# VHH binders against MCM-like protein MJ0961: the designs that were tried, part 43

Target 1, 362 residues: MCM-like protein MJ0961, of Methanocaldococcus jannaschii (q58371r317to678)
Amino acid sequence: RNEELIETLNELGRKKNIIDILSNYLISQIKGYELVKKAIFLQQIKGAFKFLPDGTPLRRDSHILLITDPGIGKSTMLRRIARLFPQNAYASVTTATGGGLTAIVTREATEIGDGWVVKPGVFVRANEGTACIDELTVDKNVMKYILEAMESQTIHVNKGGINVKLPARCAVLAACNPKRGRFDRNLTVIEQIDIPAPLLSRFDLIFPLMDKPNRKSDEEIAEHILNTHIETATKDYKILGAIDIDGITVDEKLLKYYIIYARSCAYIEENQDLYLGEFDETKLIMPYLTDKAKKMIKKYYLEMRKLGEGDNPIPITARQLEAIIRIAEMHAKARLSDKVEDVDAEVAISIIDDCLKQVAYD
Below, E stands for the ipSAE of ESMFold2; O stands for the ipSAE of OpenDDE; V2 stands for 0.75 times the mean of E and O plus 0.25 times the DockQ between their complexes.

## First folded at step 26 (VHH; framework vhh_lunsekimig_d3)

Design V3 (from S3 with Y99R; at its last look DockQ between E and O 0.01; V2 from the best seeds 0.00; counts 0 for: pae E 12.5 > 2, unsure alone 61.3 < 65, placed apart)
Fold by ESMFold2, look of step 26:
Structure V3 (fold): chain B 362 residues (1-362), chain A 121 residues (1-121)
Amino acid sequence: as target 1 above (362 residues)
Amino acid sequence: EVQLVESGGGVVQPGGSLRLSCAASGFTFRDYTLYWYRQAAGIERELIASIDTYGDTNYVKSVKGRFTISRDNSENTMYLQMNSLRAEDTGLYYCATDRYDWLTGSEYDHWGQGTLVTVSS
């Protein structure tokens, strides 16, 4: 074990605002939108390792949809997330096929004759990681492959004498433009989403990212416009520069170590011997939901259910309640806590509430 | 034991080309992002290029369009093709990987030895 690295990671985790700092560092190409940045950062931390009594793993990933005006920097951001870990992957629907998303079966010549080869698509490559899907809405035929992968978390191949089931248990970070290419401030967000209800319902978090030039200084606007044109014209995928956090130099490698340290719950003393011996993930200790956090989440859920009384539809479902719990777990892990506390619940509720209000009300 | 061995450095004229190689052993090469760094005299080591497990590449502005990173998973080797070399490209070039187990934070950074590139008339 590297004691100096562990001490540095623990020191970072004790910083009160570490999640705000690291999420902004990771997603530096977008200005503002702190809740969106938190959600994407927390998505990479993942929820708790939990299992049903029969050994079935509970879902620990949350799916995020970004609906953005052009030029916000979404493609650069998605590629940055895709490179974060070996298990992350990127695809643009504009250039992808159904096979490129799922699996391609091709024939390749060998010394002993023609053989069939399965080449994994992005959802298979992103197994246990994050599939970053750009330009989600530009091809409706491709959208059906995305829905199938998200629903089944497996890819079935039955071609050319090959009949296999490939795992595709991944988080999805997807992005698209509004129906008309740019947000119209005279329309609601829901009116501008060109995604069928079955697919839309699979996303736990839906964020509109609007270009708001009148709410920025002229200097900030000019800088964003210039950087957008440079990034688009050059296809420049900038490498993250190092930052300083209270005397600690944080670069891309240290950020990756922090995320895996948090994700694995290696900061919990009882887990440390498991990583040194024969590893059994079913024995990992995860942050537990405190009574105060549980009451806060329950109160929010019941209040949102009441908003749907009468002729109005119910705005929140059990899926969203589960998403709040997962996000609270992610947040507790991200600050290296063995407890899911009211502060974690507050952030999770804020993220979900912002999504519901942005999509449902404007 | 993880090992990274750079080679292919040398002395070239401005505008010339070199191809650097990084031979890797001791880990499952195809599973990791690979990096090229360079270090000029009196300057901190800087990241200049990366290539992930799916072949997606990233470059700093000063080398984009001139340098090409690539990998050959069957030979456990990464390459850096350097074209249109300039005096500013002179330095010690390192390959690196960030092999780690996402279940623990206890795996370490691994650096190569470096190979010297000199661009002069």
Scores: ipSAE 0.000, ipTM 0.331, lowest interface PAE 12.5, mean pLDDT 79
Fold by OpenDDE, look of step 26:
Structure V3 (fold): chain B 362 residues (1-362), chain A 121 residues (1-121)
Amino acid sequence: as target 1 above (362 residues)
Amino acid sequence: EVQLVESGGGVVQPGGSLRLSCAASGFTFRDYTLYWYRQAAGIERELIASIDTYGDTNYVKSVKGRFTISRDNSENTMYLQMNSLRAEDTGLYYCATDRYDWLTGSEYDHWGQGTLVTVSS
């Protein structure tokens, strides 16, 4: 990897609103939903590598649930993300089996006789990546497998003499329709989610995406779709056209490099050699949480806990605190900072707060 | 109750073709890997082909290129297209599935009654 590339990436990271620009570019096929796009972009960057004293890694992945009205393009988003990196995977619950989501053990004929073979499902394949799960609520029977995978971050296989735990440390980007297929304005969002509470609680961010007719928005969407169709008809099958950011041409390749660069924190001088060489996650220096950011996050958490002492449909727990920290870390990484600062905390809090308000109050 | 019923066996000349069918019932067909076994006289039963839930197929070397395993999940039926049959392909052909319960960790093997394939001049 060329020093010139690193210089370009660093320069990009210094641009104003780079996260907004790149997140929108990542999912440019869909107009709008900036916050969702930002969240997904941050999800791809992942949080900081942290290890317990015994060497066990802490979860650095943020899980996102999209609850969408039909026609919003949720599948397009999921598919786009699934194709972004080889470690990302896509599955639809309509076609997926339990084994397809986790792993299967099958007998195969070999030259030396019959043997057992373990084949990885979506969660295993998405290790260190993102599992994109579409139509999550179509089959409730598979939810238990998803829950297990999300909880343990491993897939346990015990069949045919094979007893193995497969790593499944992945971020989950899941999408589903509301319970009745479309949002009912007379019901709360939470009432329209047909996901068991244990599974629902595993998601850091829940985005209800409602199709609300708005003339201005509709016009913009229409224009965007039409332009996309025009461009696709006239231009070679480029899935993602390049954009110019202050003289820097950003294409899909550069976007991917940026994400990986941010993910690995290669912008930190000590990590550059690791980034260019053999990658050892345990040796990577990660952005540290500043006192100012800590105070801000703590304050918000305590305030939220106080508010939740009432009949709040979504309990505020330590899990939400961890989610805020993760998102703040992701944001710091995304702007190529060696510090998690107040600006990162603010964005994280804003995203979570927005989700909570939409789910609990609307 | 899990049931597997093989059909399509018969007598065929060398170089001929047969298509075996396995009709399945009593379980969620799409969720399990399916197998074809065969047993020749005096020989142990051998796995000859498999098709897993991903649709991936596997063959024993002796039938590779001649046999094709397929499944129709809508009909709960598995097939074995056998082309270029040889005398050594003679035997009782069995349909099988190994059901694994992820909740209990229990394994269940299920077999059909078999269908006889005779390749003779």
Scores: ipSAE 0.307, ipTM 0.720, lowest interface PAE 1.3, mean pLDDT 87
ESMFold2 (binder alone), look of step 26: mean pLDDT 77; pTM 0.763

Design V4 (from S3 with L103R H110Y; at its last look DockQ between E and O 0.55; V2 from the best seeds 0.00; counts 0 for: pae E 4.6 > 2)
Fold by OpenDDE, look of step 26:
Structure V4 (fold): chain B 362 residues (1-362), chain A 121 residues (1-121)
Amino acid sequence: as target 1 above (362 residues)
Amino acid sequence: EVQLVESGGGVVQPGGSLRLSCAASGFTFRDYTLYWYRQAAGIERELIASIDTYGDTNYVKSVKGRFTISRDNSENTMYLQMNSLRAEDTGLYYCATDYYDWRTGSEYDYWGQGTLVTVSS
């Protein structure tokens, strides 16, 4: 059974535009926004496992911020991702507390006296997964907790005699509205983001999603929504209907397998044995960055840095370079490659560049 | 300043009911776990119920099924509904919170003055 599955997954990985197809399928509830969907799909694949000489893992997660007009379906996207894997978690800032996002330490009555219990918050629960944070800008008081979690990738608990560091290595998929509720065309995107600069800088990708009336697009969206409603009325669970890709039936289960398969790089022969069980992450072989890809990324970074020497609202820093590398790695993994090649670098650069242009220039 | 003020105590017959209230001020009420303690004469103070920031509740075995802890974040008030009261429930009831400053990492325990519950025939 496992061999057949692996063969199927490998076959899928060889299909043209498989990433586009699967990313769209992942969030099929929403029509359009292909780039965002691709980014989210890649986010689920995660970057390469890398370790410092001392054994400290390097961040392999990409953080995504969606700034959306109302009605675009951001919550639907977040909820979809939150339900994708058990390690994924969802929280809305409207209902979340600081502890709820991080960890709560409480006393419980026991037969032997008072005991302390640590309850993991969203970031801890989302360890090795994705924390989906909705309505990010509704309460600014909660942002400090998010920032701390994102910076340290750990949650520190020091309460009731409990002093522990909980791992919170997760990707963040966050969504919020523009400052005034809707985008103002007379203002730059950056002016409409009500997020402190320190937190904003932690996101690799920022997508402003504006609701622009377009007859053709609107018609397609309407048709899609109507069809979705018709389908859901008959089915208790919003289970993604299966799609056919060149004779291969892909359902939600297979999609999940593919993501995990790509994430773990199980398509690499040396990793196959590790994939079938609990594996040591340090032993996994990851795609390596080719010289061609490296050169391409380096060139882009230097060009961007040069352009940013002026009054750029978004400073180009080494963080951006790292983000490009991560996304390129994700893309290579997503196409089941043992190498990060120029095609991966190109896609990564394209995504980053598009985000920067939208945020800085529009 | 963190303040907790209990009310609702009194004398009740066995099998009776009381509802205690704890009014809180001086901190972000919704972010903290709240506790009810009681102290009977000659006995150490004991934790009897807790409600965390998720709304999850915990009870000591002796009050489970009879007492209900709840919180209203909009009113910054915690409640303890006590049903089927017994003589052994007699004591001073305290509201408490573990104030944890997430910024400093410091923990403080705050208590109310207590409200007396007497269950007697």
Scores: ipSAE 0.077, ipTM 0.579, lowest interface PAE 1.9, mean pLDDT 87
Fold by ESMFold2, look of step 26:
Structure V4 (fold): chain B 362 residues (1-362), chain A 121 residues (1-121)
Amino acid sequence: as target 1 above (362 residues)
Amino acid sequence: EVQLVESGGGVVQPGGSLRLSCAASGFTFRDYTLYWYRQAAGIERELIASIDTYGDTNYVKSVKGRFTISRDNSENTMYLQMNSLRAEDTGLYYCATDYYDWRTGSEYDYWGQGTLVTVSS
């Protein structure tokens, strides 16, 4: 019954470490990197629905860029995230075209006669979901289409009597290698990013993932390789085992229900009746920012501004402040809370701080 | 300079087969949807087959199951395998290309000269 499922989801949300557990469950292909896994999991939860007074929606998504050494498991992870929901999508830049990412228009025979038909690309297919983009840096011309899709979030098609606007409001989870194919420890991370500044600026979170020699035993490496070959042979990147959390069996299906339950804020009682009638997202109740959380975020912002005034400035802007707020909202939703509390702000700050430290300086 | 060159046309008996080729140069072939059109005497061109950048195909009802469109992006060439030919398949066959995304668009970017197929009863 639906009531038993909701009770199970609510019980999961009360577990103190549920976000750590679920993020590691979802992103098992990568060892370590707790904050990165948490950020990717929270990206699937999405931020709060917010609107300007004129009704224009504010950004709910945070865009994530992974810069990785080979062998970290990035492609398998991206494909697993892409298959998590029907509105998630995957593309590799090596095989993608500009039309394949956005939209193509072809002429086809129809029942009424031949005509122009629109075939949505990755960003349109990923509307309201996540676009997983692998090998971002291998084709500079394709990067321009990616930038335009991320900026416009709408693909306008005017051809052959077809006049449509295709929404492309999606989160982006992208991955690439460093300039030289592998991180060079003699260079800063920023020196090794082969992405034009306009596109790089669209990513809220940039994570380097480095392969550290001698950190895996032969057994661990062998098991990882074998599991990767099994997943590749079956070509079912959504196959997750089951875990037990205090007597609750959590499999991929229950994980998906949890994410949707958190994303929709259906755990908030006032929202439950809205889903029974004519749905209007502007009426949804979202977790609100408590005074304690606001003070914590403000304190971090001001402290980072002060550091930026010294000899080695770290410029933090309003964009990063907005990202912290969105991530804190994601975290509050992920634990099924009606409030964005100091614990949520603390995690959001940790994620942003890790990004700034890893990218901006050694 | 952009060129589309059809070849493989000829005379064939009903029930026979032909393979048409369209060799392309002067543009990034894999980014374009490719089309075959045919034109019988005294009527307008009709779309008979298309193949998009993913390799997905579409056919008009009169040729479905008999004709196969394909593309080889490594050779910049599109093909039309025509089997079980009928007298009504006689006509001038054109290849055409079209590129569209939300920044650039046209009705059709390039057309070939055509290659004649004659199916004698």
Scores: ipSAE 0.184, ipTM 0.669, lowest interface PAE 4.6, mean pLDDT 82
ESMFold2 (binder alone), look of step 26: mean pLDDT 81; pTM 0.799

Design V5 (from S3 with L103Q; at its last look DockQ between E and O 0.66; V2 from the best seeds 0.00; counts 0 for: pae E 8.7 > 2)
Fold by OpenDDE, look of step 26:
Structure V5 (fold): chain B 362 residues (1-362), chain A 121 residues (1-121)
Amino acid sequence: as target 1 above (362 residues)
Amino acid sequence: EVQLVESGGGVVQPGGSLRLSCAASGFTFRDYTLYWYRQAAGIERELIASIDTYGDTNYVKSVKGRFTISRDNSENTMYLQMNSLRAEDTGLYYCATDYYDWQTGSEYDHWGQGTLVTVSS
């Protein structure tokens, strides 16, 4: 069964536009926003496992911020992703506490006396997964906890004699409304983001999603919603309908397998044995960055830096370079490649460039 | 200043019921775990129930199934519903909270003055 599955997954990976197809399928509840869906799909695949000589893992997760007008379905997207894997978690800032986002330390009555218990918050629960944070800007007091978690990739607990560092290596998918609730066309996107600069800078990708009336788009959205409602009347909401890709039936289960397969790079022959056995991340072979891709990324970064020497509201830093590399790696993994090639670099650059243009120029 | 004020104590017959209240002020109520302690005469104070920020509850074995801890974040009040009271439940009941400042890493325990529960025939 496993061999057949692997063959199927490999076959899927060879299909043209497989990333586009699967990313759309992942969030099929919402019509449109293909780039956002692609980014989220890639986020789920995660970047390459890389370690410093001392064994410290490098960040392989990409953080995504969605700034959306009301009604676009941001919560639906976040909830969908939160339910995708057990390691994914969902929280709304409206209902979340600092401890709820990080960790809660409480006393419990035990037979041996009072004991301290650490309950993991969203970031800890989402270790090696994705933390989906909704309504990010509703409570500014909670943002400091999010920032800490994102910076350190750990949660520190020092209470009741408990001094522990909990791993919180997760990707963040966050969503919020513009400062005034809706985008104002007379203001830049940056002016409408009510997020402190330190936190904002931690996001690799920022997507402003504006509700722009467009007859064609509106019609498509309406049709999609109507069809969804018709289908839901007859089908269990919890299961994505299967799609056919060149004779291969892809359901939610297969999609999840594909993501995990790509994430672990199990398509690489050396990793197959590891995938079938105990999973040691340190032994996994990851796609390598080709010279061509490297040159392309370097060139783009230098051009960006040069352009940023002016009054650019978004500072271009080495973090952005790392973000490009991560996304390129994700893309290579997503197409089941053992190499990060120029195609991957191009897509990564395109995504980042699009985000920057939307945030800086709109 | 963190303040906790217990109320609802009194004299009740075995098998009776009481509802204790703890009114809280001076801190963000919803962000903290709350506790009920009791102290019987000649016995050390014991933790009997807790409710955390998720709403999860914990009970000592002796009160499990009889006592219910709850919280109303809108009113900054914690409750302890005590049913099927026994003589051994007699004691001073305290409301408590673990105040933890995440910025400073400082921990503070806060207690109320207590409310007396007497179960006597």
Scores: ipSAE 0.119, ipTM 0.623, lowest interface PAE 1.5, mean pLDDT 87
Fold by ESMFold2, look of step 26:
Order: C-alpha cells, then sequence, then structure tokens
Structure V5 (fold): chain B 362 residues (1-362), chain A 121 residues (1-121)
C-alpha cells in the first residue's frame, strides 16, 4: 500500500547518514568521490520552489561540471543519472548538433500530407529534470547553444510557420576532460579548463577529478570491478543491487520514490492536500531557513567577499550565495526536514568552498 | 553553391528493385534533414520519405515497408532503396533539403534535377 511506502520513506529520512548512504548507492559502481556523489544526489532533489514578488519562479537547479581524467567513469555516471527519471536526458557533444541540443524543425510525411514537425533537443526533453552533457569541450561551436539554453531556460523556435517557446528549465550535469586530455601536475586547475568564462560561470559546482595513484583507493576500485564481474557472471542483472539500511531493503525503485518524495516536499503534511486537488506550485510549503543557518551562510559569504577585495584572483558573487542557499535547501529536503538548519548550511558551504579552493588555489 | 544530384533511375519490371542516390555539395550535409519526393505525370510532387540528422525516418503509407531511405554523412550522399516496385511508383524522383544559412538567416528549399523511374512490363 501507499501508506506502508510513506512510513518506510519517513523512517529512512530519520536516519542520520541517509544522504551519504543514498548518494553512494546512486553511483555504486564507482568507488570514491563521496563529495561529488553527494552533490549529484542533491542535484536530483532540487531546491525549493520560490518566486519573485512578480510571480517569476526563481531557479531551483544547481549546475555541476565534472572535469575528469580518463577512466574515472564520467560517462557512466552521466548515463546513470540520465536513466534515473523520464525527464532526465543525455547528450554527447561529440555527436550532437545545435539542433540536437535545442530543437530540430523538419518536414515529415503524415496521414494528412506533409507538415512541419518540431523535435525537441536534450535541453527541452530535460525540462524539470537533468540534462547530462558529456564531452562538453570537444566542439567550441556547440558551447554557445549550451550557454544560451542555460541562461534563458527556454528554446525559441521560429521556422516553417512554427513560432513557439519551449521550456528548458533543467539542471545541467556536464563533463569534460582537461585541455590536454589529462590533468598536468605542473599546471593549476584553472589553467587546464578549456571553457570560456561566460559558460564556466553558469556552473555552481566545478569538480576536478584527478586519477592519482593511491594504493588503498586503487585496491578498493579493483575489488569493486571484480565483484561486478562476478555478479554479472552469476546472471544477477539488477541495475542497482539492493542494500539493507537498518532492516529496510532499498532498491532502485525505493530510491526513486525517496527522491520524488523529497523533491516534491510531500513529506510536509500541509502539502499533501495540494497534491489531491487542483495543483498550484506557488502554494507549496518549503523548508525555511533557520536563524543559525542564515548566520552561517552570511558569515561565509562576507569572509569570501573580503578575499575578493584584495589581490585575490577569485571573487565570490551573489550567484555563489544563491547556490549555497539552494544546496542547503536540497540537503534539508533530502533528509525530509521542514527546516534548513545549520547542518544543511555546513554541508552546502563545504561543497562550495571545496569547489572554489580546488579551482582557484594550488 | 548548393547542389543535389540524383542518380540510379531507370526502367524496371514490376516486383523489381532500384537504388537511387543523391549526391550533395555546397553545404554541411550532416546538419540538415533530407527528403525524397516523387512526381507522377499530371499530379503535384509528393513527399514520400524523410531522414533527419539523427537518422530517424518517416514514410508515406504507400511506400512504407517497400522503400528504405538512408544517409551516409561521410560521403555526403542520401539513398532510396526501392523494393517490390509497382506500376504506380513510376515518376520523377527528387531529393531535397531545407538548407538554412545561419549567417544571413535565410530559409529556403533546394531541389535536385530528378531521376526518372519507370516500372513497366
Amino acid sequence: as target 1 above (362 residues)
Amino acid sequence: EVQLVESGGGVVQPGGSLRLSCAASGFTFRDYTLYWYRQAAGIERELIASIDTYGDTNYVKSVKGRFTISRDNSENTMYLQMNSLRAEDTGLYYCATDYYDWQTGSEYDHWGQGTLVTVSS
């Protein structure tokens, strides 16, 4: 029954380390990269529904860029996320065109004759979901379409008598290699990013993932690969194997239900009646920012602004402040909380601070 | 200059097969949808098949299952494999594209010269 499912989901949300457990489960075939896995998991939860005074919705998605050495498994991660929900989509820039990312307008023979047909591209297909963009840097001409889609959150089509605006409000999970194909220890991270500043600034989180030798890490990765081959040889073809969390069996289906439950804020009692009647997203109740969380975020922002006033090469801006707030909201929702508390702010700050320090400083 | 050149037409008996080719030049072939049209005597051209930039195809009912459109982006060539030909398939076959000049913003269709297919006993 649905009642049993909701009780199970609420029980999961009360567990202290649930976000760490579920983020590792979501990306279970790849070992390490716990902070990256957490950020990607939170991206799927999405931020709070918020609106400007004029009714304009605020952005609730955070954009993630992975800059990786080969062999880290970036394409596998992106495809896993793209498969997770019907409104998630995948494209590789290597094979995509501008129309494939945005929209293609073409003529087709139909039962009533020939007509113009609009075929939505990845950004339109990923509306209210996640657009997974692989090999971001392999075609510089395509980058301008990506930037425009991310800036406007709409795709305007005006061709062949078709004049429409298609919504493209999606999170972006993008991946690329460094300029030289692999990170060079003798160069800073920022020197190795082959992305124009306007596009780069649209990503809230930039994670450099280097393939550094680590005997313990390599041993764990090798063991994971071996176990996967053993499981496939025994013909256990589950995409995500089930795990046990304090007596609760969690499989891919339950994980999806958890993400939807958290994303929709259906765990907040006042919202449940809205889902039974005529739905109005502007009336949804969202986790509220506690005074402790607000003070932590403000303190961090002001400290980072101070660094940007000197000869510091990386200033923090209002966009990063908004990103911290969104990530804190995601974390509060992911633990099924009606409050954005200091623990949520601490995680959001940690994620942003790690990204800024890895990209800017060495 | 945009050019489309059809070839492969000819005379064939009912039930036979032909393969038409459309060689393209003067534009970035892979970026545009390609079309086959046919024109029988005394009637207007009709769209019979299309293939978009991802290889997705569409066919008019009268040829579905008998004709196969394909493209080879490495050779800038589109094909129409016509099997189980019937007398009513007789006509001029045209390839077309809707090339769009992104620099000028102009939109217009381009047509080939046509290749004649005659199905007769």
Scores: ipSAE 0.012, ipTM 0.485, lowest interface PAE 8.7, mean pLDDT 80
ESMFold2 (binder alone), look of step 26: mean pLDDT 79; pTM 0.784

Design V6 (from S3 with Y54S Y100S W102S; at its last look DockQ between E and O 0.00; V2 from the best seeds 0.00; counts 0 for: pae E 20.2 > 2, placed apart)
Fold by ESMFold2, look of step 26:
Structure V6 (fold): chain B 362 residues (1-362), chain A 121 residues (1-121)
Amino acid sequence: as target 1 above (362 residues)
Amino acid sequence: EVQLVESGGGVVQPGGSLRLSCAASGFTFRDYTLYWYRQAAGIERELIASIDTSGDTNYVKSVKGRFTISRDNSENTMYLQMNSLRAEDTGLYYCATDYSDSLTGSEYDHWGQGTLVTVSS
């Protein structure tokens, strides 16, 4: 029943490192890169619902660009994220058209006769979810449609007597290879990005992922082999797509419930009354930014602004400051907290700082 | 603007009980960790108890089991319930917070005047 599920979700949220565990579980296709995995997991949690005084919603999505060597597992990971929720969607730019990304109007037989129908594209299907865009850089004309969708958050269709406005308010998780196909260690990351500045500026987080050889200890390899044989022989299939966290079996279904529970802030007592009666998302209580967290974020912003006074560094801007706040909100929600504390700010700062160091300073 | 006002000190017999209060203003009380310190004559202030924003408490060994720290965020007030008092507990008791006006300054910029506790036969 719902009571047992809620108890399980709340118990998971009390575990100190639950976000690290769940992000690694969700994004197992990529080895290492814990901050990148955390950022992608937090993207699925979404930022707080906030509104200007006139009722205009503030942006709660963060857009992520992955620039990867081949063979990292990016396409498999993107497809897994796209399948995570019905409101997530996948497209590869290699096979996509402008209509496939936005909307297609065709003439088909319907139950009321032969008429025009609108088939939603990836950005429309990903409304209130995540649009996973693979091979972003292979077609510059397609990038234009992506930029327009990200800027407008709506898709206008005006064809065949149909004039409709389709919402496309989604987070974007995009991936591409470097300009030369693989990273060249003699070049900076920014030199290897084949994306026009207007589109690149729409991404809050840009992560390079390089294919580097790793040395594993004989103990690590032996332990993995032994655990696999033990699980198989005992018919304990916890490794087969599930993990245990302090006696709780976490599979993809429970992970989905956890993300929705965190995303909706249903763990906050005041919000539970909204779900029992008439729902009004403008009344939903969100984690608030504590004074301590605000001071941490302000300190980082001011310090990075001072570093940007030099000749070369790309200065941190208000957009990065807003992204830090959104990521801190995501992190607070992901640990089922009613407030954004210094621990949330620290993680958000670490993510943004890693991005800036990889792109701006190398 | 930031104020910490301790109260509830006095003279008690060994084995007695006393409840201290710390009224706070000028900062967002619920967002910060709160502390009790004590200072005997001629000795440096000693941390004795803390309570964080989640309500989790910590105590030094000499007071654990005898003292209970608590907070009331609606009243912006912290308390110290002191039971089984000993002569060694005599001293001036201060409340403190990790709130700071300075982003680079001292960890504890704000102190109250303290409240005197005397355990005397």
Scores: ipSAE 0.000, ipTM 0.226, lowest interface PAE 20.2, mean pLDDT 79
Fold by OpenDDE, look of step 26:
Structure V6 (fold): chain B 362 residues (1-362), chain A 121 residues (1-121)
Amino acid sequence: as target 1 above (362 residues)
Amino acid sequence: EVQLVESGGGVVQPGGSLRLSCAASGFTFRDYTLYWYRQAAGIERELIASIDTSGDTNYVKSVKGRFTISRDNSENTMYLQMNSLRAEDTGLYYCATDYSDSLTGSEYDHWGQGTLVTVSS
């Protein structure tokens, strides 16, 4: 059964535009926003396991911020991702307390007696997964917790006599509204983000999603919504309908397997035994960056830096370079490649460039 | 600066009652969970009761049914009503809060100076 599954997954990986197809299928409840969906899909794949010589792991998670007009379906996207894997978690800032985001220390009766119990918050629960944070800007007081989690990838708890550091190595998918509730076309996107610069800088990708009335697009969206409603009346909404990809039936289960398969790079022969057995991330072989990809990324970064020497609202730093590398790695993994090639670099650059243009020029 | 000041301690006979108070300042009182701790001689400080921002309370088994923790957000004061006091309840009682430092983002407990409760015949 496992062999057949692997064969199927490998076959899928060879399909043209498989990433586009699967990313769209992942969030099929919403019509459009292909780039955002692709980014989110890649985020779920995660980057390569890399370690410094001292054994310190490098960040492999990409953080995504969605700034959306009302009605775009951001909550639907976040909830969909939150339900994708057990390691994914959802929280809304409107209902979440600082403790809810990090950890709560409570005293509970346990089998061995009354003791203090640390209840993991969203970031801790999302360890090795994705923390989906909705309505990020509603309460500024909780942003410090988010920043801490994103920066240190740990949550420090010092309450009730308990002093512990909890791992919170997670990707963040956050969503918020513009400052005024809707985008103002007379303002830059940056001016409409009510997020402190330190926190904002931690996001690899920032997507401003504006509701632009377009008849054709609106018609497509309407049709999609109506069809969805028709389907939900007859089917359990919780389950994605299966799609056919060149004779392969892909359902939600297979999609999840594909993501995990890609994430773990189990498509690499040396990793197969590790994937099926005890999982040791330090022993996994990851896609390597080719010289072509390296050159391409380097060139783009240098060009960006040169262009940014002026009053650029978003400073181009080494963080952006790392983000490009991560996304390229994710893309390589997503297409089940043992190499990060120029095609991966191109996609990564395209995504980042698009985000930067939207944030800086709109 | 976060300040917690305990009061209400004293000497009481077994079976008696005391009411402890904790006056808080230097933080938004209503937004934080509050705790009562006690420390008996030769024993480590132990958490005995907590009250969160929603008013939910928790107690250790040894004080459950006898002690009641409450908070008055309008007065920035937390209380511990202690009934049916026992000799084993003797100790220094401390109030604490899970105030988070805005600079570090870390959450840690702040403590008062404590108030002494002596249960003796």
Scores: ipSAE 0.020, ipTM 0.274, lowest interface PAE 6.1, mean pLDDT 84
ESMFold2 (binder alone), look of step 26: mean pLDDT 79; pTM 0.775

